# Designs tried in a protein design chat: VH-VL binders against q96il0. Part 2

Target 1, 167 residues: q96il0
Amino acid sequence: APERGAERRDTAPSGVSRFCPPRKSCHDWIGPPDKYSNLRPVHFYIPENESPLEQKLRKLRQETQEWNQQFWANQNLTFSKEKEEFIHSRLKTKGLGLRTESGQKATLNAEEMADFYKEFLSKNFQKHMYYNRDWYKRNFAITFFMGKVALERIWNKLKQKQKKRSN

## First folded at step 1 (VH-VL)

Design b2h (framework fv_belrestotug)
Fold by ESMFold2-Fast, scan of step 1:
Structure b2h (fold): chain C 167 residues (1-167), chain A 122 residues (1-122), chain B 108 residues (1-108)
Amino acid sequence: as target 1 above (167 residues)
Amino acid sequence: QVQLVQSGAEVKKPGASVKVSCKASGYTFTDYYMHWVRQAPGQGLEWMGVINPSGGDTSYAQKFQGRVTLTRDTSTSTVYMELSSLRSEDTAVYYCTRGPDSYYEGTAFDVWGQGTTVTVSS
Amino acid sequence: EIVLTQSPGTLSLSPGERATLSCRASQSVSSDYLAWYQQKPGQAPRLLIYDASSRATGIPDRFSGSGSGTDFTLTISRLEPEDFAVYYCQQYGESPYTFGGGTKVEIK
């Protein structure tokens, strides 16, 4: 049954999901949000006549996606763990249980949580600054190669049009 | 629950363009591809193209390449189909329909809009 | 492109009889990604069967799909009055997606 036509997705050790298109792809495919990074992965279509330049662009986009997925998976995991530890620590200091009388997860008020968010953002400021710098650098490189691929495709179309005329 | 609602009937002159809307509700708009299918009076179904609402990527049937443009607005969960250089043979009912994306399998075209009648006459 | 040929074009039967509708593909349909739709006058198509043999939600068990590769069949075991309609097969195994020409199931 799973052998035929079922879409598969699995999670890499880094928390990045993998997926397979359910049919023969003639274009890129967008997957569901990854459980850990909360970002949608893209499965890139590989044309039969892919140029070396197109391949370089595709690999750069794939590498950027993997880097981005791993960064946010790790960041979200860190955030969730530290948030839970902060809440548990504060609740225990106050002599409170982890669950309310109704069985709901016990939480802190907005003022107390604001302390956590402020500390988390401050602690991770440099990490996020480096992320933003790398993100812009990667997007600049992608845009540059997209431009080169676009020019190559325009040139090839003009060349093909000229060839048709001379034939 | 899940619903696709299309814009109203259009009457156009040959050479004009028509733009039909399809508003989705009851599900996450970006989780499914949106396809367009038309049906001329008394004829069968003809696939026109598909749009990925998340990325905006499109693919068109060769017959419509250069005349059809699919777009979307994620803030209103709406897909648009614009068909230019209209001819009398473009007179048809136009349907939007929800199809599977790279994540979902086994939905085929499971939800359909009610259809939009486009009449091209002098 | 994959061309789907449906036969017969018209099937004249009485309520209670079995209807057997054929759909033949010009080449193998990848992963048997083949669907069947019912259409009544003035209405949008209604999905009956997907993946060649899986019944869509809310579809009565008298509808069944079978087949693989290039030869597919829709069977309605005992026709009800509401089953008299036009039926289309459709492949979504590769782009462009294509539909059969339809089979009209009408009252004899």
Scores: ipSAE 0.000, ipTM 0.447, lowest interface PAE 22.0, mean pLDDT 80

Design b2i (framework fv_belrestotug)
Fold by ESMFold2-Fast, scan of step 1:
Structure b2i (fold): chain C 167 residues (1-167), chain A 124 residues (1-124), chain B 108 residues (1-108)
Amino acid sequence: as target 1 above (167 residues)
Amino acid sequence: QVQLVQSGAEVKKPGASVKVSCKASGYTFTDYYMHWVRQAPGQGLEWMGVINPSGGDTSYAQKFQGRVTLTRDTSTSTVYMELSSLRSEDTAVYYCARIRGYSYGPEYNYFDYWGQGTTVTVSS
Amino acid sequence: EIVLTQSPGTLSLSPGERATLSCRASQSVSSDYLAWYQQKPGQAPRLLIYDASSRATGIPDRFSGSGSGTDFTLTISRLEPEDFAVYYCQQYGESPYTFGGGTKVEIK
């Protein structure tokens, strides 16, 4: 029978009955891309015995995800809105209206859209650089708390070992 | 069809400056951020900085801050990287590489096209 | 900054064999924004994989990426002669963008 060798070694301990309702629900789940942000959300699994420190880390990750989702949802909506406004403005200037031969939606070619992309990227450069700075700060905080959680787990493991060896 | 064509090899003395060009074609120059990455002989890749060709806005890696200057000329679709106060350890191949930036989210910040590289040799 | 560590430094294999390359991050790479590049002597790097597992246009299906968080893998299922090169991982989850030290895949 094929055994799973050379694979990621983060599998759950044998037996699911103690602390997980079903085996598959004992981990985080990654969803489909959000309609507005185009980012995949993570649905966090909450263990029954979650420590206060583990809860703080999870909430920080959830808050960071919500911040990130809001940023990109707003950015993508702004992009779409400004693009549509730009197209309508250019068509109005050309006197063409919004229709073509068959009543189809009128569009601008790639050369005409160059002005929009130039303006949008220029306008948003500093905003995106500040996003990266904030993203770095949030990930630093998450890494810091991940370290604290790791140390707590090591400490608890050492406490269990000491308790077992004493009797 | 996308092409990034860089200027030819340069040989410089320590303390001199070098200016490398990267000419873009096959796409709208102002729609993509342009990055610079270098590679010393037999070593790995090192990020230097980025320029927004549309507005001319720049951001540099801390190690190069004060020595590197990124500029662009939109009429020729060309980005320039100027490195001053050259040292022997600046001997490297210098690459330009593009990304779309953040208009579609950070998932598009990988380098999809690279220039052929410009060898800069700093020696006495 | 996120430090990327690639292992092994050198992988000596024969054509037809499977290559497995590792890239480990010093901290979690946000949303698995990790890319893999191939570089042959005297050439610029070439994009192979982005977003940890998405194959770039024109890249053969023998190349695959996997992993998440801090542990990422590039797999070449059956090495072709043209696959002997240096491979670099790169994260774009946060600024500054960083690259791994590279893994050289060479002929035995």
Scores: ipSAE 0.000, ipTM 0.461, lowest interface PAE 14.5, mean pLDDT 80

Design b2j (framework fv_belrestotug)
Fold by ESMFold2-Fast, scan of step 1:
Structure b2j (fold): chain C 167 residues (1-167), chain A 122 residues (1-122), chain B 108 residues (1-108)
Amino acid sequence: as target 1 above (167 residues)
Amino acid sequence: QVQLVQSGAEVKKPGASVKVSCKASGYTFTDYYMHWVRQAPGQGLEWMGVINPSGGDTSYAQKFQGRVTLTRDTSTSTVYMELSSLRSEDTAVYYCAREDLSGYYTDAFDIWGQGTTVTVSS
Amino acid sequence: EIVLTQSPGTLSLSPGERATLSCRASQSVSSDYLAWYQQKPGQAPRLLIYDASSRATGIPDRFSGSGSGTDFTLTISRLEPEDFAVYYCQQYGESPYTFGGGTKVEIK
């Protein structure tokens, strides 16, 4: 089997900081693409004085990321498995072997694969529709909480100004 | 052969400073983060901080903020951990460890130094 | 900070038996950035598992990691004599990076 991380080394270039220092300018860190989902994960920075509201927002973003990662990992595995099954079945129907005379995996042309893509998309239409709906609902909730956090920060600044004026 | 070789044992008095070195070989020094972890006698592992050897940027555990300083010398492929204002509770084995960037999401420590024993006694 | 609690503190087992070690986090570990290390007396820790379930280079297949969120497990399917050591879990999902208290696997 291939050595662990050989291909992933090519996607993690040297010299780039991958860790957020605990400074005022520290922000979220973005990792390399996941092997299964092909999505880049976001590693969230946690402030020392994180409010309960800020914590809710961060956890919602983390939960949404995990949900998204799991959906695409499962979808990609299902696609790959069904694609191989379709190719195998089609080659058998044609009376062809699984490998060419050169020993390579036998393949189908684009026109024949179009049937597979059409069937796959049709079978998964409802699942993708529900995914899109949930994705929009999650992003709406995140935006809503971002607004609440912004409002909390404005209120805290206003409180500080009032306290300074009473000096 | 990838390895991290640390400086020898140190005995210090309370209030002194200690500087431990960690020399890297067998890989591109600037491609991996370098972490520092300590272990007091009979106790578990405690993370102290990390340095990016390429840019020299650092991050420290809050407990050590103001007392620990991580530096590096790219010409010798060496990282340094300096701990000041030593107390008896700083008696520990200090390890350097590199961040594994060869895996998918690895900030895990794949190669460790042999450890440097620092004893703080009056 | 995320506090990692390992249990049990000590496992007394015989060669050939299965060892199951638990690591629980006080809050969810981002992207399951959790590693397991083995440490023998007088030696530096050795990486076994990273990203909760990925086996490090050179580590035998009897070692496996599982879990997500706050509950993680290291399993050694059939203990070999060289596997009797202290095992630590570590999270690197957020700063500061933290380690569990360790589980000592000892000969019964």
Scores: ipSAE 0.000, ipTM 0.449, lowest interface PAE 18.4, mean pLDDT 80

Design b3 (framework fv_belrestotug)
Fold by OpenDDE, second read of step 2:
Structure b3 (fold): chain C 167 residues (1-167), chain A 121 residues (1-121), chain B 108 residues (1-108)
Amino acid sequence: as target 1 above (167 residues)
Amino acid sequence: QVQLVQSGAEVKKPGASVKVSCKASGYTFTSYDMHWVRQAPGQGLEWMGYIDPSGGSTSYAQKFQGRVTLTRDTSTSTVYMELSSLRSEDTAVYYCARGDYLEYSSGFDYWGQGTTVTVSS
Amino acid sequence: EIVLTQSPGTLSLSPGERATLSCRASQSVYSSYLAWYQQKPGQAPRLLIYGASSRATGIPDRFSGSGSGTDFTLTISRLEPEDFAVYYCQQYDSSPWTFGGGTKVEIK
């Protein structure tokens, strides 16, 4: 069954809780979906005693998030534009106006829109492949630095335990 | 009537931070994005980023990433732009501008009066 | 990044003349996502045109926008004394949003 790509009408859900992460939060917070990218931004916690390695990890995560936000914002915008252009072109070809007699926005049927989706996916296939490649590279790097930070934290805890035993 | 009122002029030293406010009135604050644009003396317009006041999501131009922070206070319909690690090149007039490109594609239809930020030693 | 190049950099005209300003994009821009602004000295920019050809509220009929793809034009059919200003094009087709370098329309 082809998953009905829910027309997520980018109706910003009116009820998206104005999530302001508490200033004193010791944790990363996930915000509501961005209306352009539809991605949930992460508000990264900054420890008072952030190590250089932790800072590097945080920066890499932030850069990756920003990269991802920009990519999807642009993709969604391109999609919306091309979709509108397709609809307008198709309506014009049919000799139909952009508005119905009732003043509603004229739409195409699901079959006609399926052609658009197929063409759009085909046209953007290479871009999506590059995105996936870069996504994996970035996530691999993040995971690697997460491992290093974890080891650093373990080592620091062991040193603190030894110092407490020697006093 | 839609109005965007910005905070007054700021003079800062290099390495300092500046926080500029933009108070919105005359419309539903959460229904529009707030963009920030700067203009150096005798130069063109430069887009810095935006905030969605409804969710607080932000996007920044790469040039300002890590130095700019946009925040909002929905109770006062105010957006804040904080720029850190100021340099002489950050001397500019900073504008807030209302936009809604997702729904209306209407450009920046309302602007603040601008805030002059001077970075001097 | 889409770079917008405006030409000419300066346009010297007399009141009553026709002004034609060009904005060229480094990549194709959807017409729905191109805007024009007027800026007078010491003032914030004012929206003139959005969607390449739609006049903003309160903008006189003498201002018109046209173009598609990479080439866009702002036309002022008959310059009024208050039209001597700097004009900027803007794209919001892709992030980052970018402005042209501006065209200064000055009195001859």
Scores: ipSAE 0.022, ipTM 0.561, lowest interface PAE 6.7, mean pLDDT 85
Fold by ESMFold2-Fast, scan of step 1:
Formats: structure tokens, C-alpha cells, sequence
Structure b3 (fold): chain C 167 residues (1-167), chain A 121 residues (1-121), chain B 108 residues (1-108)
């Protein structure tokens, strides 16, 4: 019999489930929607001669994707949990069971559900504002580094042409 | 650890009111309903009602409607059960018990130690 | 309201014997939202089984629950001295929550 309670934790889990890109892929791969976040993950191709700047851009994009996936997975789980709690609570106040005579889940009408959506959005307003702010900051940084990578590639191509013409 | 601690025994005269407290600790107070159940000497368990501590919404058994009032104080994580117009038949041990309202409910998983209320002339 | 009927009212057995307790509902209990509790003299009830068949944390494996719909059973496979107590079934499917009348398991 286990001695530890539900609150006892030794190690936090890390890592996420991955899908495999198609064989012989030489470009970025877009996967199926994640079960929890409903977002499609991007698996980035890593060239053998990746520059430090290209690596930094790729890692920034990967980190931003992971942050975005975690945010929406948590939001969707919270939404589903609170929605079920709201429906159950409203059915209790009406003196109704959780199931109809046919065994289907008892439901609330659209007007009743509107109350839940208003409360959920209001409760999460500040959280969503911070998410939007951080999302724009991250995309600005990604765009900036994409520009730097583009300039590096142009510079390298220009240097290659100059060296070739010297031969 | 989850703990529910109730107030001490009460002796009342017929017609009086009694207010029993139940202080919760070790979990998020607003995430679980709090039910009240009583047991007369030598008898079985009788459900009285519940309160949802998050919104303060209540539901009462028909037998107690109009006599029982459930309230909560979120700052102290405490639920109160007030029973008015006491009769000798209200002599019982009164329990608070934690209930889950999600689809996979675990029943009443934690109970207070009980409060004995004696109504005698 | 769902009425729960427990039988027998009293079960007289010796340590080491099997106890089988019945709980019948007047209406079908949704999703087997039926629990079993043990109560010893002077103590609060203790949750044994929830969802008709799931053991609560810390409950010995000699306790088992079964059934669905209207017919539910609690089985204690080999009685220990500490198991002599009153047992209650409870439905938490719909308001009002209701309990059975109890079965007293006593020493023969």
C-alpha cells in the first residue's frame, strides 16, 4: 500500500509526445492537431551545416511553439473542466439529474451557456491579454531573427561569388 | 491532508436554534460541495442538504426546507449549518461531508468528526 | 426520490467468514453513482467503495463492490475482528442524496 498522498511529488514530468516526420524530409514538417491544444505542431528540419544564428532562430521558434502549445492545452483543459462543473451546478440548482430519461447527458440551452462563457472570458481576461502581449513579442523576435538569417545567407552567397571570381 | 473539524456539542431546548460549524483544511475550499448529514441515536444516516462554497448556492432536503440554512465563509474556509425551531426529534449527531460534483464523483470522501445536538426539555 | 433498501438488517458471522450485503434501489442509479460506508460506534462513517466497485484510498482488498442499475452488493471476503460494524449504501446520482437503512455485521 502506497504511503504517499496525492500532494507528494518527487519529480515533475517533462517532454511531450512527438510524431515522426516523413522519411527523407529536407524541410519543416507540419503534424496533425495535438489532442489537447488543437494546434498543429511544426517539426523543424535541422541542416548539417546549421549556423549559430540559424540554430538560435530555430530554437526560438521551437520554444515559442512549446509555450503556445502548453498555454492552449491548459486553457482547453480548464475550459472543459469548468464547463462540466458549471453544467452540473446548474442542473443541481434545478433539481435535475445529470442524464435524461434516454441516458444522454443532460444539457443547458444556449442562453444558460452564455452565462458560463461570459464568466469564463471575464475571469480569464487578464491572462489572455498577457498571452497576446507575449505572443506578439515572441513573433517580433522571430521576425527580427529571420531577417538576420536572411542577411547572413545573402552575405555568404555574395562572399562565395567573390571567391569564385578570384579563381 | 484533508481535514474537516466541527464545533462542539450543543444542548438546546425545544423551539431554539442551533448553528454548527465545519472548518475545512488541506484542499481548495471552493472546489468541492459540502454536504450535511445527520444521525439520530441508533438510527441511520439522513441527508439534509449541501452548499457550493464557490457561489454559495444551496440545496435542501424537502423535510428540512424552511428550517435549515447553510452558509459559508470563504475567508476562514468554514461552512455553517443552522437548524431552527428545534424539536426532540432533531436530537442527533450532525456531520459535514465533502462531495465532488464532477462526472467521476468519489462520493463523500471526507467527513467531520460529528457534532452532537441534544434537544430536551 | 431514490429509495435504497439494504438486506439483511443484521448479519451474524464469525471472524474468517464471508459477508455479502445487498442494496436495492427503487430506480436505476446513473453511472453507478453508489457508495458504501462503514461506521463503527462513536465514529463518523468511512468511505469504503465509490462508483459501485472502486475501493477508496487505504481500504483493504477484502472489501469489494459490484452491481449496476438497481442491484448492488458489498462483499467482505474474510471478516477480521475490526470489520464488525454497520454498513450503509448511498446513491449520489440525484437530489435528494439518499442512504440505505444499514446492515449491522455482528459477532455470532
Amino acid sequence: as target 1 above (167 residues)
Amino acid sequence: QVQLVQSGAEVKKPGASVKVSCKASGYTFTSYDMHWVRQAPGQGLEWMGYIDPSGGSTSYAQKFQGRVTLTRDTSTSTVYMELSSLRSEDTAVYYCARGDYLEYSSGFDYWGQGTTVTVSS
Amino acid sequence: EIVLTQSPGTLSLSPGERATLSCRASQSVYSSYLAWYQQKPGQAPRLLIYGASSRATGIPDRFSGSGSGTDFTLTISRLEPEDFAVYYCQQYDSSPWTFGGGTKVEIK
Scores: ipSAE 0.000, ipTM 0.452, lowest interface PAE 22.4, mean pLDDT 80

Design b3a (framework fv_belrestotug)
Fold by ESMFold2-Fast, scan of step 1:
Order: sequence, then structure tokens, then C-alpha cells
Structure b3a (fold): chain C 167 residues (1-167), chain A 118 residues (1-118), chain B 108 residues (1-108)
Amino acid sequence: as target 1 above (167 residues)
Amino acid sequence: QVQLVQSGAEVKKPGASVKVSCKASGYTFTSYDMHWVRQAPGQGLEWMGYIDPSGGSTSYAQKFQGRVTLTRDTSTSTVYMELSSLRSEDTAVYYCARDRYSEGFDYWGQGTTVTVSS
Amino acid sequence: EIVLTQSPGTLSLSPGERATLSCRASQSVYSSYLAWYQQKPGQAPRLLIYGASSRATGIPDRFSGSGSGTDFTLTISRLEPEDFAVYYCQQYDSSPWTFGGGTKVEIK
């Protein structure tokens, strides 16, 4: 989960801490693909002077990422499980073992797998449709907040420009 | 499975303080804000405030500002709501609820009844 | 703050009938961040609809939400005995979070 504080994290077994690169500003960090969802997590940089609006945007993005990760992890696990069951069933029906003569895992060719893919896609059509609809709603909300943050920054710059020095 | 389990019923005298706990399980505790909502007998739902369990930052409804304090303990995945200077009108069921932002409050605690009587 | 007004206050219907519940906001709700909750006596509220029209996990398809801006509706197409409860709308667009006063759906 993303940490808050001075941008310092403990990453070593010996207790050695890590920092963002020693630059004037740190940015969001992109991690390696998750084993189950195959999506790259984004660890959001939290600026010291984060506005309430910026915090709301960041948390919305974090929540959306978690939702997306959970959906695809579950979908990928279901696909893998059902694919393996289908292959085993077909090989058993053909009187073939689960391993080749060379000891390699036995597989079905693309033509033989067509029925599985067709059935899986048909079975999951409505589920994916609802996922896409929710995904669009979430990204619309994120885009709107990104626009609000941009307008806030422009407004703050304009307010600064209007001010005059007293000396 | 996501669960929010709250502490048991409390009976308090006017002027006392009450501290209600809400223990979370089944998810990453620091990833979701936790809100507190109360409901007086026969009345509707009233928002009190929220806490961000990761940083401990809080936001309170104006009505409760100065009387409510929200805290958390990340080692036990527990949030706390402390309400001071109790009055009879504070008699209510107090709920904790998890905030999924775009998806509203998706999980709620079972509620804690607080009765303020002389 | 955004004030939510629910109507009617009480809806007396029989099982099998259609229920239509209204929630009006004093100002536009951003991205339709409006939720509907069901509450039965002695129980915590249960999320039914979020984002004005998205059904929460495990919620039967007889529940549907619609609307945008300031006017929102919860519809129960065919009331089941377990649907007689109090329903609350909530905006989660901006602080402070606010709830409607509730609509009690009761048996005739």
C-alpha cells in the first residue's frame, strides 16, 4: 500500500531505508506487474502541501486502481482454472495423458481451443460489459477531478499575479 | 471477507465521554477512509466525520467540531470515535462505514448504541 | 452543504407493486456521486445503488437507480416482502457528506 511521510521507505532486510531520488520533486512510482492481475500498480507521491482537492483525486485514483486490480486478478484466475479444466477434460476424452512422451505438459491446438474461448467470452459478456461501464464512470470522475485540480492551480497563479508588493 | 466489528453498547451520564471502536478485517486497512454516521431513535442518518487510516488525517462535521475525535491504530486495524461532553440528544446508534469513493459506503459496522441518561 | 430531500416520506404498497422513490438535491451532484441505502429495523444500512445507477454487489435486479444533476430516482420494479424498509439517498460528492430524510416503504 502507498506510504505517507518524508518519502522514506524501508526496503532492505537489514533495515536500510529508501528515499525518492534526491531531486527537488518526486513523482508517482510505477511498480512491476502484479502476478494475478498483470497490471502495474502506481504508488502515488504525496506532496507536503497537498490540497483537499488533490487528496480527493489521489484517493479516487488509488481506489479505482484497487478495484481494477481485484477485477482482473479474479478474471485471470477464473480463466486459467476453466481453461485447465477444459484441456484436462478434452485430453481424457481423447484417451491422452496430461504429459507428452517428452514429459512436457500436453496442450490442445488453437482449433481445439476455439470452443472454449467462444463459450468463455459468451458466458462472461455481461460481466465484462458491466466492468467497462463502471471503468468509464470511474475514469470520467478522475478526469473531472484532474480538471478541477488544474483550474485550482491556474486560479492560485492568477491570484498571486494580482497581488502587489508593499515595497 | 470484509468485516467491520464495533464495540458494545454504552450507557453514559451527561457530561461524560464515550469511545467507540470499529475493527476492520478482510482488506488493506490503510487503503480506504472510514466514516462515522449516527442515527438517533426514529431519526435519519447523520454524518459525523471521517479518518484516513494511512495518514491519520481527519475531517469533522461542523456540528461535532470540538467534541468528536477520530483516531486509528494500524497495528490492530481499528478506528476509534470519541465523543465528549455528552448530552441527552447524543443518544443514538453510531456506525462506522468504509468509503470506496466512487462506490459510496460499501460496508458498515453493526452499530453501537450509546444511551445518555441521568 | 448539499441538502437532499426525499419524497414521499412514506409509501404504502403491497407485495408485487412498483415503488418509485425520489431524491432531490439543492445543487448539482458531481459525477452523479449519489448512493441509495436500505435499512431494516435494528440493522445497519445496506448499499443498494452507487453512482446514481450502478447496482452494488449482490443486489437483485429489481432495484434500479436513475437520474443526474439534482433529480434522482430509486425504483423497485416488483416489491418482495423483504423490501419493506426505510431507504436513504446520500451524496458523496463533497464534504459534508449528507443523507436524505428517508422514505419508509411499508405494507398496506
Scores: ipSAE 0.000, ipTM 0.495, lowest interface PAE 16.1, mean pLDDT 81

Design b3b (framework fv_belrestotug)
Fold by ESMFold2-Fast, scan of step 1:
Structure b3b (fold): chain C 167 residues (1-167), chain A 120 residues (1-120), chain B 108 residues (1-108)
Amino acid sequence: as target 1 above (167 residues)
Amino acid sequence: QVQLVQSGAEVKKPGASVKVSCKASGYTFTSYDMHWVRQAPGQGLEWMGYIDPSGGSTSYAQKFQGRVTLTRDTSTSTVYMELSSLRSEDTAVYYCARLNPYGDRSLDYWGQGTTVTVSS
Amino acid sequence: EIVLTQSPGTLSLSPGERATLSCRASQSVYSSYLAWYQQKPGQAPRLLIYGASSRATGIPDRFSGSGSGTDFTLTISRLEPEDFAVYYCQQYDSSPWTFGGGTKVEIK
């Protein structure tokens, strides 16, 4: 059973890394990078008596994380697929097989791959621009609501302190 | 708003070539791949290939290799599909369709279709 | 190439009924790179679902997709008159991209 947060990962016998946040944690937990998106997931702590404002912030953060994870998982898979297609096409053009005599995958050198990387980045420029725009909009919204939640929590703590002293 | 407008219907004789156009508007033309899909009367959809309008790079389905040529004109935001050595089985509606911009590779906007009839 | 097999070929149903459409792949579709399209007579196909389960913009919530690997399903929870059409699944995992043979949803 995992007893620590982001610093503790369980690796199955198959070599698969796993993450599980501690039970009844008081803080959000950051996990290891997802194998598809390469992004670290955040597991959100849900406090007892969560306010509507706190819930709105948490949902916004969860939706943003899911959006971000989906974007990069899809982007990375597209990159990997197109990269493999490019390598196979170039090897075929050179009259080379997909594997060496030793059974290893045949690869292109860094100079040959530079053309693919430049083309891929250029082709995806608009897509990445839209991603960055939406990413900043989402983060501005999150920051705004974080500020509101912080003020609410300060007010609630102040009220608790006043009530405690009234005894 | 994204819009793809294709050229009008064509009637061709066997052995001729046909060139269908697809004019894009409402987005950055060079940033999105354009795919071509055809549909014979009463049949399903068949993928033909795609073009990257920025560099002009193309990929074709093997069965169309050597007969299909995809090109683009960035000044008019138009892609072209030219199919040569036409046969009666090439009678179909030909569609252009745009790749989804968020990386899942689905076709989110389609042209209205161009009917190509190959008959003697 | 990945071959997609849709079943049934024809579904005869009444408005208000649930439609369940199947799409089976000859090999596993990576990361659920599978889409569903609706086509009405004389019209271009319309994207309904991508990534096996994500609804495209403007698609009513009565349309849902599920599945992974080789078995995928499109469900229409309560058929409206405008939903009687032909539906195609498509994989975009491996070149060449392939479409299923289609399922016609027709009025009983």
Scores: ipSAE 0.000, ipTM 0.450, lowest interface PAE 18.2, mean pLDDT 80

Design b3c (framework fv_belrestotug)
Fold by ESMFold2-Fast, scan of step 1:
Structure b3c (fold): chain C 167 residues (1-167), chain A 119 residues (1-119), chain B 108 residues (1-108)
Amino acid sequence: as target 1 above (167 residues)
Amino acid sequence: QVQLVQSGAEVKKPGASVKVSCKASGYTFTSYDMHWVRQAPGQGLEWMGYIDPSGGSTSYAQKFQGRVTLTRDTSTSTVYMELSSLRSEDTAVYYCAREFGDSYHFDYWGQGTTVTVSS
Amino acid sequence: EIVLTQSPGTLSLSPGERATLSCRASQSVYSSYLAWYQQKPGQAPRLLIYGASSRATGIPDRFSGSGSGTDFTLTISRLEPEDFAVYYCQQYDSSPWTFGGGTKVEIK
């Protein structure tokens, strides 16, 4: 099963970028990194005999992936936008234009950018803490349902074993 | 300077179709999704759908599914919204709006296009 | 879909006063994915706040947002003549993206 499929952007109603897996894959398939979130989406295999519990677990994993993709896409674009605004403001304060004589985009040195990074990290600290909290809550829920699916499969195996014993 | 410029006002009869354009400038056209939002007279904002200008993929609100078609032309940095089977209830100002990143809120808006549907 | 309810419908105040606008969601809005827009008559909406509390570029510091879960607030600490407009909240947690009914801030 190839790890990478056709490169195209399919957008879900939630706006998360998607990809197309190989048509006859019988396993979960991992796509290329999303342009905005830089996370690799997972396309989940749907078995023909999927139980309601297995469907619930898969749906929860899909929803968690979409949430995670959206969070990092937002964060990365916010970072890029605020970085550009910071550079613009500092160059304006220094009396410099946005572009050099050669037409290149003007930039700040590492020492000047340190102020931006400190401010950005400080400003986003609580947001990232809440993200981490929710990430753990979602992973707990996924683990819980994985456990329920495992128990269902064990129960079904035991029932099948009893059927074999009775002829 | 980011700018979204929409086509002029339209007056249509019930059952007709209308096609509104939105020309983008001042940024990389293919890097931001473009949404369409309408506002009926004296009422609030209603989301209709969006288009990814890079790949041309679209997503529509269920209420408009089958009646709205979003397209784009990358050579002119223009998006289009076509709404068919017009009703008097479709009388509204129609806005194009640029998505801030991949987050589904809108940092720049077109000036709006008034579409009036009357018999 | 998430339904957003804004209150009051109309807020009549004088320049220099504090305005407090409410937006309530029918369901919890995850990660405070809520934006506020300002719309003046005959104009397109303008982004003020995103992520419930982050000011958009160029927005004066008299505008502030707060809240989480189902209850969100937009505060204008000291109204200026240019602030008399209609304000809309928007959730962007789940599709379809929905807007509140708006709060009109008008001169007393």
Scores: ipSAE 0.000, ipTM 0.455, lowest interface PAE 19.2, mean pLDDT 80

